# VH-VL binders against Phosphoglycolate phosphatase, part 18

Target 1, 238 residues: Phosphoglycolate phosphatase, of Staphylothermus marinus (a3dnn7)
Amino acid sequence: MIRLAAFDIDGTLTINRSSTVLCLEAIDALRKLEKNGVIVVLVSSNALPVVVGLKKYIGLSGPAIGETGALIYYGEEEIVATTKYSAKQAYLDVLEKYNEYVYGSWQNMFRLHDYALKIRKQYLSKDNEIYSLIKEYVENKYPYIKVGYSGYAIHLTPKDTGKGKALKQIMEKHGIRREETMGVGDSIMDWEFIKETKIKVAVANADPELRRKADIVTTKPSGYGVVEIVEKILDKPP
Short names: E, the ipSAE of ESMFold2; O, the ipSAE of OpenDDE; V2, 0.75 times the mean of E and O plus 0.25 times the DockQ between their complexes.

## First folded at step 4 (VH-VL; framework fv_felzartamab)

Design zo1 (from zb6 with heavy chain G50Y S53Y; at its last look DockQ between E and O 0.07; V2 from the best seeds 0.00; counts 0 for: pae E 15.1 > 2, placed apart)
Fold by ESMFold2, look of step 4:
Structure zo1 (fold): chain C 238 residues (1-238), chain A 119 residues (1-119), chain B 107 residues (1-107)
Amino acid sequence: as target 1 above (238 residues)
Amino acid sequence: QVQLVESGGGLVQPGGSLRLSCAASGFTFSDYYMNWVRQAPGKGLEWVSYISYSGSTIYYADSVKGRFTISRDNSKNTLYLQMNSLRAEDTAVYYCAREYWDSSGFDYWGQGTLVTVSS
Amino acid sequence: DIELTQPPSVSVAPGQTARISCSGDALPKQYAYWYQQKPGQAPVLVIYKDSERPSGIPERFSGSNSGNTATLTISGTQAEDEADYYCQSADSSGTYVFGGGTKLTVL
């Protein structure tokens, strides 16, 4: 029996990995989970208002995870930080030093703990080099910060938090056993929360490493894969 | 090419036990749901049980619940059916069948192994 | 409790169209699947998800699912199509069910 299902947003609930357009069929699938009493948790590196806004307009009652796990929304009067640290100072330092290669995400004005950098379009062919340079600089100078790259943005995040830690806290708070959970994503960065679930799902167009680690790889990509797995979970297909 | 080979069938008395095996080759076994389907002599097909990729999800037909246990060993590419408390109505050819989501129901079948339950 | 009902037999002249029905209350909400079984052989999937044909299955096999009834259609029926045919679907509890089977005779 699945009582909780956790989903990444970008590349998982969207029409593909290069668009922010939601797959409407996937949204309908999430609503079916909600109607059947499954706690649906959106797990994202986006600023918390983006994640909470999406969950509310989709009609989901479960908690939301934003800022790469640094913030959990349980309700209007219960927003919980999972870290006391902020990457703000490291972020401002990187902006000054590496301005030629990166700029700040528009969402950063709504963030408290996790900060995102975008690689300028003309340098995307060198994205791994730029990421590695920033990672070495930041992690050496700011020992409490880790640097990650999802292919969408470079994230500076406090070391003592993450998507997995946040999801585990939600499960503990709600009395949800691991054997009652499913996690769905498209990026190797999602493994951190997916590994904490019983049923580990990668969509068809997920990173190869995530596909190797998952219990289940859907046959359809992104949001269409979400429809596929939700159908399986709610009722055995023929 | 996909192959499924069942073994472990035979003659057994009512109340006895048998363990069936299905050896899989020609595909990545751990990517597929696996099923047992049986057919009594001269009768139709009856679904028995399935097991998910990792073994985390298992379902049984009502006729075998509490008596049969499906399992798999992905390191050996083998599906199992432990059959306990056997009855005459369990007499059948038992087929191993492959299933994948979004796919073909049961797209590949073994040749079956005969289980006969009689005194 | 879900049941799929098939006629016990269907006869067709060579070259004509055979239709095999499968009726059940679950079919409006579930896909139908069809299997061909020749004597002494394992079943072979011929139609999945109501109307889709696996690789290697002749174009003369088609399927539909409307209302409470799924139908397997074989156009231009050949002697080699003589076999038992089973429909299969899921029930609401996540388990599978087969119809009783239809013997197709090509006379």
Scores: ipSAE 0.007, ipTM 0.422, lowest interface PAE 15.1, mean pLDDT 89
Fold by OpenDDE, look of step 4:
Structure zo1 (fold): chain C 238 residues (1-238), chain A 119 residues (1-119), chain B 107 residues (1-107)
Amino acid sequence: as target 1 above (238 residues)
Amino acid sequence: QVQLVESGGGLVQPGGSLRLSCAASGFTFSDYYMNWVRQAPGKGLEWVSYISYSGSTIYYADSVKGRFTISRDNSKNTLYLQMNSLRAEDTAVYYCAREYWDSSGFDYWGQGTLVTVSS
Amino acid sequence: DIELTQPPSVSVAPGQTARISCSGDALPKQYAYWYQQKPGQAPVLVIYKDSERPSGIPERFSGSNSGNTATLTISGTQAEDEADYYCQSADSSGTYVFGGGTKLTVL
């Protein structure tokens, strides 16, 4: 029986991987999970206020993970940091050196630990090269920072935290065993938390590497894939 | 063995209506997404619509939106396609096709039923 | 909406390798599926998830997906392989699309 289900947001709960528009059917599916006693966890690299806002207005009551696992929201009076470090200095350094290629996410003014960079439009065709360049620079200069790329943004994150760590803490807090969990995502960056779950799911349009690693690949993309797997779980729980 | 059998095809005038059925057997019908795919005479395959396990998720091709309605009765192991406001370009063999949750492909097809829209 | 483009026809001699391409912008992120259709018959799935072969499909059928192009390969093509072949994928809006089809002729 699944007692906890974790979902990425961007590209997973949206209509596709190029839009931030929520898939309404997916939202309904998540609500159905909660109605059936499943703890639904939103997992995101976004700033925590964005994740918590989304959680609130779509009607979910479970914990939320923001800043690539650096922060966990359990309630208005219980926000937990999973790291004591910040990538702020590294972020400022990258802006100074590579502002030709990248710019800071607007969310950074609301971030504490994980900082996000966006690739400028004229260089999107070279996104992997730019990511590699920044990754090499940052990880060499700042040994306590790791650099990831979701396809949406480049993230500078303290090495002692991550989506996986945050999810494990939630599982422990609620007494949920790994065997009772499902993880769903679209990016290879989601593997960090998905690999900590029993049912590992990639949506149809997920990164090829994630699709290869996952136990289940949905037939439908993004939010529509979420609907598909939720229906499967609710109709025939493992 | 898995079987899909379409029925309900025939001749209809433009603007008319027709209801297709697909009788499924040899598998647990409610465990599968179901699709309609059509093929005009001498032309290629065109996806029409799909419906999820319980019918909670439905999508249509733009060419049939607002005119066609897909539905299913899991208690009868039957898939339906209600076609309204039929046009000449809707003339085709209509196939019902099964897909499984671990593959976006259609692993089983019916033999199809012919729909002819003509004055 | 996505579009999948196939060559209208491909010809091959018996025993040679036939390759049918399917090009589309969504293919780098979406799986490709291939169907064989013979005259007067329903389509048959021959490749799913880019490169996997359903039970009952001969080993001479294989598939690959690289860049924006999926390819169906038939090694050691036989006369019985003469048919129409369609590629299929999904768009980012949760709908499906077929290629225009390719007529494979075995000379």
Scores: ipSAE 0.007, ipTM 0.506, lowest interface PAE 10.0, mean pLDDT 93
ESMFold2 (binder alone), look of step 4: mean pLDDT 92; pTM 0.942

Design zo2 (from zb6 with heavy chain G50Y S53W, light chain Q30E; at its last look DockQ between E and O 0.02; V2 from the best seeds 0.00; counts 0 for: pae E 12.2 > 2, placed apart)
Fold by OpenDDE, look of step 4:
Structure zo2 (fold): chain C 238 residues (1-238), chain A 119 residues (1-119), chain B 107 residues (1-107)
Amino acid sequence: as target 1 above (238 residues)
Amino acid sequence: QVQLVESGGGLVQPGGSLRLSCAASGFTFSDYYMNWVRQAPGKGLEWVSYISWSGSTIYYADSVKGRFTISRDNSKNTLYLQMNSLRAEDTAVYYCAREYWDSSGFDYWGQGTLVTVSS
Amino acid sequence: DIELTQPPSVSVAPGQTARISCSGDALPKEYAYWYQQKPGQAPVLVIYKDSERPSGIPERFSGSNSGNTATLTISGTQAEDEADYYCQSADSSGTYVFGGGTKLTVL
C-alpha cells in the first residue's frame, strides 16, 4: 500500500513540458490521493515560496521540497535546511563571467542555497554546450557545488544535498518505509528522488533516460500521466 | 496455471448485438488490467479496449467507441464486452488479455472467440 | 494516433539471425512489446519493455529500441520460430497500437 507519493512540478503536473500551466485534472488527482490517506509531496528545484504557494492553493497538506532538496517545508514553523552551504558566490561568479549566455532567475532573490540560471533565448539551441561550460567552470572552482540542468534552468546546488536526501528525510520523519512510496517525474533530474521510492514512475514525455529507469511509464504526458498513475494506484484493491 | 477463456462468440446480423465473456482463473483477477484485442480473418491484431482493476479507467479504440462497452465482475473473475450496432468489419476472433500495472504489454491471452457479422 | 510499421515478411535460414523491425514516431517515447503468433494460436508475449524477456522465452530472443525503430532479434533461428510477429506500443492518448505484423519464414 502506498502511503507517500512524491511529484515533480514542472513538466509533471503541468499540461506539458513546455508550459507552466497546471493540469487541473492532475491537481484533482493529487487531492484524491490525500483524501485516501496518501501523503503527497511536491518536489521542485524552484524557490521554496513558489513550491509552498502551489501546495497551499491547490489544497495539499503534505511537506514540500524546494531548491533542489536544500529546503523542506513541514509547516509555517518548521522549515528545515538539508545543507550548510550556499551556491550564492558561485552564482555571482557565473553572472560576471558568462552573462552573455545566461541570466539569473528572478527566484534567486528568494533563494538561500540553490541558485538558478536561465539561458538567453538566442543561445537556446546551444543549451547543452552552455551548460557544460558553466558546469566545468563552477565545479572546478567550487568543489562543494554541483551543477545540473533540468531543461528549464541551470542549477548550482551544494553537493551535500539533493531531492533524494530531502525525500528520505521526509520519509523518516513520518515513519514511512521505502516500500510504501511512489515517485513521479519527467526529467532525469527527478531520478534523484524517484530512485528512493518503490514505485518509480516517468510520464510519457519524460526524458528517455528517466523512462528507461522507471518501473512505470505512463501512456499520457505530464499532468495527464499523473492522472493515469493516480487512478491506477487508487483503483488497485488492497 | 493462468487461464483465460473467452465465450459468447457466434454469428450475428449487421446492426445486431453480442456479449462476450472472458473467464479468468489461476491468478488474482482484480490485480490486473484487462484488455480486448481482436483479429480479423487473415489480418493483424487490433487493440479494442481495456479496463482497470475496478473499472474506474476505461479506454476504447476509435473504431468501437460508442458501440462497445467493456466491463468486469471481479467477484466472478469475468471480463465482458458488450458489442452493439455490429458491422461487417467487426468480424474477428476476439481475445481477452491481461495486463499488469507495471507494464503496457499483455502477458497472457485467451484462445479467442470468433464473432462473425454477416447478413 | 500512432502507427507502427513492420515489414510484411522476413526469411531466414536455420541457425541464422532474424531481425524484425518496427518503426513509429512514438517509439522514442514508449516501450515496445513483441508477440509471437503461430497459426491457429493466440499471441504469446516474447519481449516486453523493449528488451526484457518473459520467463519461459528462449534466450535467443532479444529486443532493442533505438531512435524510432524497435527491433526483435532471433539469434540461431530455429524451425519452430516460424510465425507471425507483432510489435505493440502505446500513444499519448492512452490507447495501444499494434504493428501490421511480420511473417517470419525459416527456410
Scores: ipSAE 0.019, ipTM 0.529, lowest interface PAE 7.4, mean pLDDT 93
Fold by ESMFold2, look of step 4:
Structure zo2 (fold): chain C 238 residues (1-238), chain A 119 residues (1-119), chain B 107 residues (1-107)
Amino acid sequence: as target 1 above (238 residues)
Amino acid sequence: QVQLVESGGGLVQPGGSLRLSCAASGFTFSDYYMNWVRQAPGKGLEWVSYISWSGSTIYYADSVKGRFTISRDNSKNTLYLQMNSLRAEDTAVYYCAREYWDSSGFDYWGQGTLVTVSS
Amino acid sequence: DIELTQPPSVSVAPGQTARISCSGDALPKEYAYWYQQKPGQAPVLVIYKDSERPSGIPERFSGSNSGNTATLTISGTQAEDEADYYCQSADSSGTYVFGGGTKLTVL
């Protein structure tokens, strides 16, 4: 029996990997999990208010993970950090040094630990080169910070945290074993939390590396893949 | 100080029954999955069964399905194994083992209780 | 229906590195766990989730899981490490399986 299902948002619950438009069918699927007593956890690199707002308006009662795992929302008076470090200093340094290539995410004014950079449109065709430059610079100068890129934004995150650590902490708090869990995503950066689950799912249009590591690769992309896997889980209880 | 103490082992005839108990102390019993693991004399470890912290999820090894029943009483901090239709092959030391909910392995084991099935 | 295959025995000279293998088709996607057992004693967990050490386990014990094979490595093997070692994993059906065990002899 699955008792907890964790989902990435961008590229997983949306209509595709290039849009922020939610797949309404996927949202309905999440509500079906909720009514069947499954704890649904949204796992995201977005600022925590974005993730919490989304979960509330969808009608989900489970915890939410924001800032790439640095913050967990359990309720109005229980927001916990999973790290003592912040990437803010490294982020400001990168903005000054690399302003030609990147700018700060609007969400950064609502963040405490994880900070995001957007690659300017004219340099997007060289995104991997820019990511590599920033990664080398930051990780050499700020050894407590890791740099990641999911295709949506470059994230500067404390090394001692991540989506996987946050999900494990939620599982511990709720007394939920790995054997009772499912994780769903579209990016290799989602492996961090998906590997901590029993049923490991990649949507059809996920990164190739994630698809190779998953137990199940859906036949449909993004949110339509979420519908597919939820229907299979509810038709065939564990 | 975590303690797990098995009892109820002994000599039994083939086809007979025994009920094993495991008394737990030094931790919050209801936060843990519990396991039975057995070891025949001179042989390796064989997983027998586990039960979730609430008792809602139970699994058995194929070799004992239909004959053994695992249960727990969280109000008494006690794990049980009801063993029916015993066979000579069930002769073993039976261990009670604690497993944290995140599948962190069997971090504490009891001393074991010997079950001997022979005429 | 998952099997974990271990060599029946491994011999190592004191101070050398011992490696005990555990092979199974599920290991690319499942964690491996390792237990040490001395005669007349209950097993002791020495490695969990492939490579993590419980509190109190010496740093000379390490683990890995790559491809179809998990490996327990004991660096600087000592006479006290002489024991039976078992690997364990979960199968896709939610049950557990132990390997057949490996007797480590320190000569």
Scores: ipSAE 0.006, ipTM 0.537, lowest interface PAE 12.2, mean pLDDT 90
ESMFold2 (binder alone), look of step 4: mean pLDDT 91; pTM 0.936

Design zo3 (from zb6 with heavy chain G50D S53F, light chain Q30E; at its last look DockQ between E and O 0.79; V2 from the best seeds 0.00; counts 0 for: pae E 8.6 > 2)
Fold by ESMFold2-Fast, scan of step 6:
Structure zo3 (fold): chain C 238 residues (1-238), chain A 119 residues (1-119), chain B 107 residues (1-107)
Amino acid sequence: as target 1 above (238 residues)
Amino acid sequence: QVQLVESGGGLVQPGGSLRLSCAASGFTFSDYYMNWVRQAPGKGLEWVSDISFSGSTIYYADSVKGRFTISRDNSKNTLYLQMNSLRAEDTAVYYCAREYWDSSGFDYWGQGTLVTVSS
Amino acid sequence: DIELTQPPSVSVAPGQTARISCSGDALPKEYAYWYQQKPGQAPVLVIYKDSERPSGIPERFSGSNSGNTATLTISGTQAEDEADYYCQSADSSGTYVFGGGTKLTVL
């Protein structure tokens, strides 16, 4: 019996990996986990208010992880930072040096540790080249910062934190052992937190490398895969 | 800078007991899983035990399970290893190691303390 | 139970590329980590999460994990790289395992 289930949002709880539209059937499945006493944790690289707003209006009482693990929301008066570092200075530096290629995410006004850059529309065909350029510049000049690319945004994150660190802190606070946990995602970037769980799940349309590492690959994509795994977990033998 | 200093090693007879300590400084001790890793003379590294942030989750290598007890005191920034029913094969340098965040590896190690189990 | 197998020794000339392998059934699904240990010294983490380098580790150190084999690569090997190298991984139950170690000789 699992006691905690952690879910990536974009591409996992959405209708597909190219949309931010929620799969309502997946949201209903999360509510079913909540009603059965399972702690549901939303895990995201988004600014904390975005993740907290989503969990609140779904009706989930569990914690939320924002800013790529740098912040955990346990409640209105209990917000915990998992790092002492901020990528803000590196972010401002990159904006000045590479303004031709990138601009700041609107969410950066609501960030403290993790900062996101968007690639300008005219340069999207060269996204991997721009990502590599920024990664090399930042990681050489700011050795305490790591650079990741989701396909949607370039993330500057302190190296001493991540989604896995945040999830382990939540597990310890709630007295949950690894054997009682499940993690679900669609990107190889999600492996960082999924590897810290017992039941490692990739949705059918996940990155090939994540599907290869997972214990379970759902037959249905994105949010529909979440419905599938939740039904399997909640099934009781006759 | 991060520093880990082990102490408590020494010579002990088979069947005896020793308590190792690891004093941590230069970081927030309660934010890290801590490990004990040992190395017999002229041999390779062998993982011994792991302890979570507050000590609520603990794992042991099968070779020491039931004989060794890992614990921590976050108020003193200290990790402990209580070793009971010691055997000749427990002779090793014992290292305190900090678990690398977001991985299952170890980013900082102490200098080690030698435990010799002999008559 | 996981077990990691390394060659006991590897020899390379200065300036040449050294490759140290680590094989095990856990490696397709688990991260590999690499440690350097010089005589009388504590181990030093040189590669984490298959391919990442800690701050302060020279760029000549790189790692990969493919199939059931993780590989530590040292390009342009220097005399100071002479040491014992250990791979390490974890299983899903929270236990850890080290490879037997590889003595790298630069001569």
Scores: ipSAE 0.053, ipTM 0.636, lowest interface PAE 7.4, mean pLDDT 90
Fold by OpenDDE, look of step 4:
Formats: structure tokens, sequence, C-alpha cells
Structure zo3 (fold): chain C 238 residues (1-238), chain A 119 residues (1-119), chain B 107 residues (1-107)
């Protein structure tokens, strides 16, 4: 039986991958999981306040992962850092060198470890090239930083952490085995935590690579896919 | 800076017991899954066991299940492998290996300790 | 149980490109890892997550994963690259599996 379910936010709980609007049906589905005794974990590369805020207002009581795994929120008095490092200096260097192509996320003012860059609109058609350029620069200059791209933002993240590490720590804290878990996402970056779960789920409109890796691909996109898989799990528990 | 040092290997008779240790340094030991991997003389690598951060989750290869016990003492930065009911086929160099932080690979290995099971 | 199959040996002349394959049914879903082991030494991670190269590993080492086959490629192979190479992956049950290993000989 599933005891813990982890969900990405952007593109997963939203109405689609190009919108930040939450799928209301998906929110109801998460609440239903929690009512059935499942620990619901929100996983995101967003700043922790954004993730915790969302968790709070949608009515979830489970832990939350922010900054690409660098921070875990267990409660008001229990925030855990999963890294000793910060990508702040690397971020500043990237801004100085590549500000023509990218700009800093507004959330960086509220970030401690993982920093996010946005590609300017006029260069979105060259997003992979820009990502590769920044990745090469940062990883050569800062050996303790890894660079990832979700399609939403470029993330500079300490190498000693990740979404998978954070989820594993949560599982350990709650005494939950891998066999009792489900992970749902839309981006290949979500594989970091999804691969640590038993039921690996990609929504219908997920990255092709994630869909190939997943055990289950939903028929509905994003939040509607979440609804689909939640109903399936609750109707026919594994 | 990361260092893993195995010890406790030696000669033991079939049916005997041996306890291996792996001393870790240069990183926060409790933040990583740890593994044992062995290699018989002239043979390939074989995964033996892993243990989670605090030891709450443990897995064994079928070949050692019921005979070997993996454990860890985070206060001592040490990984252990208690081997009971040893068999000739358990003869190998035993490596402790740190699991990669966000994947299922091993990024650091010790130099290994030799276990020989022979009458 | 998952199985990973490697060729037992590969030979290349210095400067040539060496390719070592690793085949397994789990590889479309699971990452492949590659280790280099020289005689009397512990294995060294040379590729992680199919195609990522750890710091300190020469750029001539690269990895790919397509279908059910992962491939380690060594471009411009040098004498010091002579070693045993092992692929590794995992299953959904939390266990890990190594390939049988490939002896790379630089002629």
Amino acid sequence: as target 1 above (238 residues)
Amino acid sequence: QVQLVESGGGLVQPGGSLRLSCAASGFTFSDYYMNWVRQAPGKGLEWVSDISFSGSTIYYADSVKGRFTISRDNSKNTLYLQMNSLRAEDTAVYYCAREYWDSSGFDYWGQGTLVTVSS
Amino acid sequence: DIELTQPPSVSVAPGQTARISCSGDALPKEYAYWYQQKPGQAPVLVIYKDSERPSGIPERFSGSNSGNTATLTISGTQAEDEADYYCQSADSSGTYVFGGGTKLTVL
C-alpha cells in the first residue's frame, strides 16, 4: 500500500506545462490522498517559501521540498538543509557574464542554496544552447555546483544535494520504505525523486525521456493526470 | 578529501564469521547511503548490501541474505558488515562504497579488504 | 532480477576509439554507471547517469544510453586507459547489478 506520494508542482499540479494556474481537481485529489492516510510531499525547485505557502493554503500537512532538494520543510520549527553549500557566487558570476541571455529569478531574494536563472524571451528558441553555455561555464569554474534545466528555469544547485536525496531523507524520517511510495512529475528533472519511488509516474504531457522511464504514463496532462493516477491508486491500491 | 578505509578481512574457515569495518572521513557520513561490493579473485564486481542514512532501510543480495548483516554507526562514521555462515564462494575483496547523492551509483570506493574462506 | 551483458574484451590501438557496450532490459528505464578498474586498485567512477562525467575524468570518456544498451566511449584511447570496465545499474527493488566487465587492451 502507498504510504507516501511525492508530486512536482510546475507542470504537474497545474492545468498544463505552460501555466502556473493550479488544477483544482488535482488539489482535491491530493487532499483525498491525505485523508486516506497518505503522506503527500510537494517537490519543487522553487524557493521554499513558495512551496510551503502553496502547501499551507491548499490544506496539506506533509513535508515540502524546495530549492531542488536543498531545503526540506517539516514544520514551523523544523527546516532542514540538505547541503552545506550555496550557488550564490556562481549565480552572480553568471549574471555578470551572461546577462544578455538570462536574468535572475525574483525568487532568488528568498533562496539560500539553489539559484534560478530565466532565459530572456528573445532567446527562448535557443534555450538549450544557452543552457549548455552556462552549464559549461559554471561547472568548470565551480566544481561543487551542478547546473540543470527544467524548461522553466536554469538551476545552479550544490552537487551534494538533489530532489532525490531530500525525498529519501523524508522517507527515512517517517519510516517509509521505497515500496510504499509513488512519485509523479512532468520534467526529466523530476526523475531525481521519482526514481526513488516504487510507482514512477509521468503525466501525459511530460518530457519524452521521463515518459520512457516511468512505470505509468497518465492519459491526461498535468494536473488532470494527477487526478487520474490518484483515483487509480485509491480505487485499486497496489 | 573523501576517504573510505576497509578493515577486518582475513582468513576464516567455512561456517565461520567475520566482521568488516569501513571508516569514512571527508564528508558527512550520515547524509549518504553506504554499500558493500565484493569481487572474487579474478572475477567481476558483485553488489552485496546497502544501508540508508540511519539504517532504517536495508537491502541484501540474494546470495548473502540471511547470512550477512549490514549496519552503521554514524557517531563513529563507520560502516559494518557482519558475515556469518561464511562459504568458499564468499572469498573476495570487499569494498565499501558511497552511493551517489542523487542516483544509484557509487562515487567513492575504499581500497578493499580481502576475505578468504578456506578450510 | 536484472542482468547486464558486456563483451569480455575489447582491443584498440592507441589513438583509436574504444566502445564498450552494456546491454540489459532495465537500461531504458534506469541509469547506467561505468567504472574503471586497474589491476590491484579499487574501481573508479568514470560515467554516471548514462552520460555525465565526474570531475577529474578526462573528456575523452563519454557515455550514452539508447534502447537497452549503454555504451562507454573512449576517444583517442591512451595506454593508461587499459583496464577493466564495468557497467552498473539498479532495479526497482533497490538492488544493484554490475555487468560482467570488459577488459580493454590497448595494443
Scores: ipSAE 0.568, ipTM 0.843, lowest interface PAE 1.5, mean pLDDT 94
Fold by ESMFold2, look of step 4:
Structure zo3 (fold): chain C 238 residues (1-238), chain A 119 residues (1-119), chain B 107 residues (1-107)
Amino acid sequence: as target 1 above (238 residues)
Amino acid sequence: QVQLVESGGGLVQPGGSLRLSCAASGFTFSDYYMNWVRQAPGKGLEWVSDISFSGSTIYYADSVKGRFTISRDNSKNTLYLQMNSLRAEDTAVYYCAREYWDSSGFDYWGQGTLVTVSS
Amino acid sequence: DIELTQPPSVSVAPGQTARISCSGDALPKEYAYWYQQKPGQAPVLVIYKDSERPSGIPERFSGSNSGNTATLTISGTQAEDEADYYCQSADSSGTYVFGGGTKLTVL
């Protein structure tokens, strides 16, 4: 049986991949998992207060992962860093060098380890080119930093952590075996944590590469896909 | 620098037991899954077992399941393999291997310790 | 459960390109990894996550994973590249599997 289900937020629990509006049906599905004793973990590149606020107002008791895995919230008195490094220096360097193309996320004021860059609207048609340029520059100059892009933001993250490492630490702490887990996302960036779960789920509108790697691709997009998979898991548990 | 040093190999009779150790240094041991991989003389590599960060999750190859026990002591930075009910087929060089950062690859290997099961 | 099939040997002249294949049903969904092993030595990781090179591995080593076949490619093969090469992957149950190995011979 599934004892832990991990979900990305943006593009997965939202109404689509272009909006931050939550799919209310997906939220109801997460609360059903909670009521049935499943540990629900939100796994996100957002700053930790965003993720923790969301989990609390949904009514989820499980841990929360923020900053691309660099921080885990277990409770008011237990916030754990999964790295001692920070991408702050690399982030400031990129802002100065590439300010024509990118600007800093508003959330960076609340971050410690992982820093996000937004691509300016006039350059969004070239987003993969800009991402590749920044990735090459940062990873060559700052060997302890990795660069990722989910289609929402470019993230500079310490190499010694990630969503997968954080999820593994949660599973260890709760005594949850891989066979008892499900991971759901929409971006190839989510593969890092999804690959650590038994049931690997991509929503219908996920990146093509994630859909190829997943065990299950839902028929509905984003949050509606979450409803679909939660209903299947609770109705016909494996 | 990362170092992995296996010890405890030797000659043992069929049905006997042997305990291997792997001393780790140069990295934060508790941040990595650890693996045992073996290689029979003149043969290829065979994965034997892995163990999670805290030791709470363990997998074995079918060929050793029920006979071998992997464990770790994070306070001593040491990986262990307890081998019971040994058979001639277990004769091999046993390597400990670190699982590559955020992937399932084995990025650092020890030099191996030879286990010979002979009657 | 998963088998990875490699040719037993591959021969190449110095300076030529060597290609070592690894076939298995898991490869469309799982990463392939490649290890070089010289006689009397421990294996060395040369390619991870299908196509990435660890620090210190020469640029002549590259990898790909397409369909059910992963391929290790060594361009401009040198005498010191003569070794056994193993592919490795994982299944969804958390176990790992190595291919049978390929002996690369350089003239």
Scores: ipSAE 0.019, ipTM 0.611, lowest interface PAE 8.6, mean pLDDT 90
ESMFold2 (binder alone), look of step 4: mean pLDDT 91; pTM 0.937

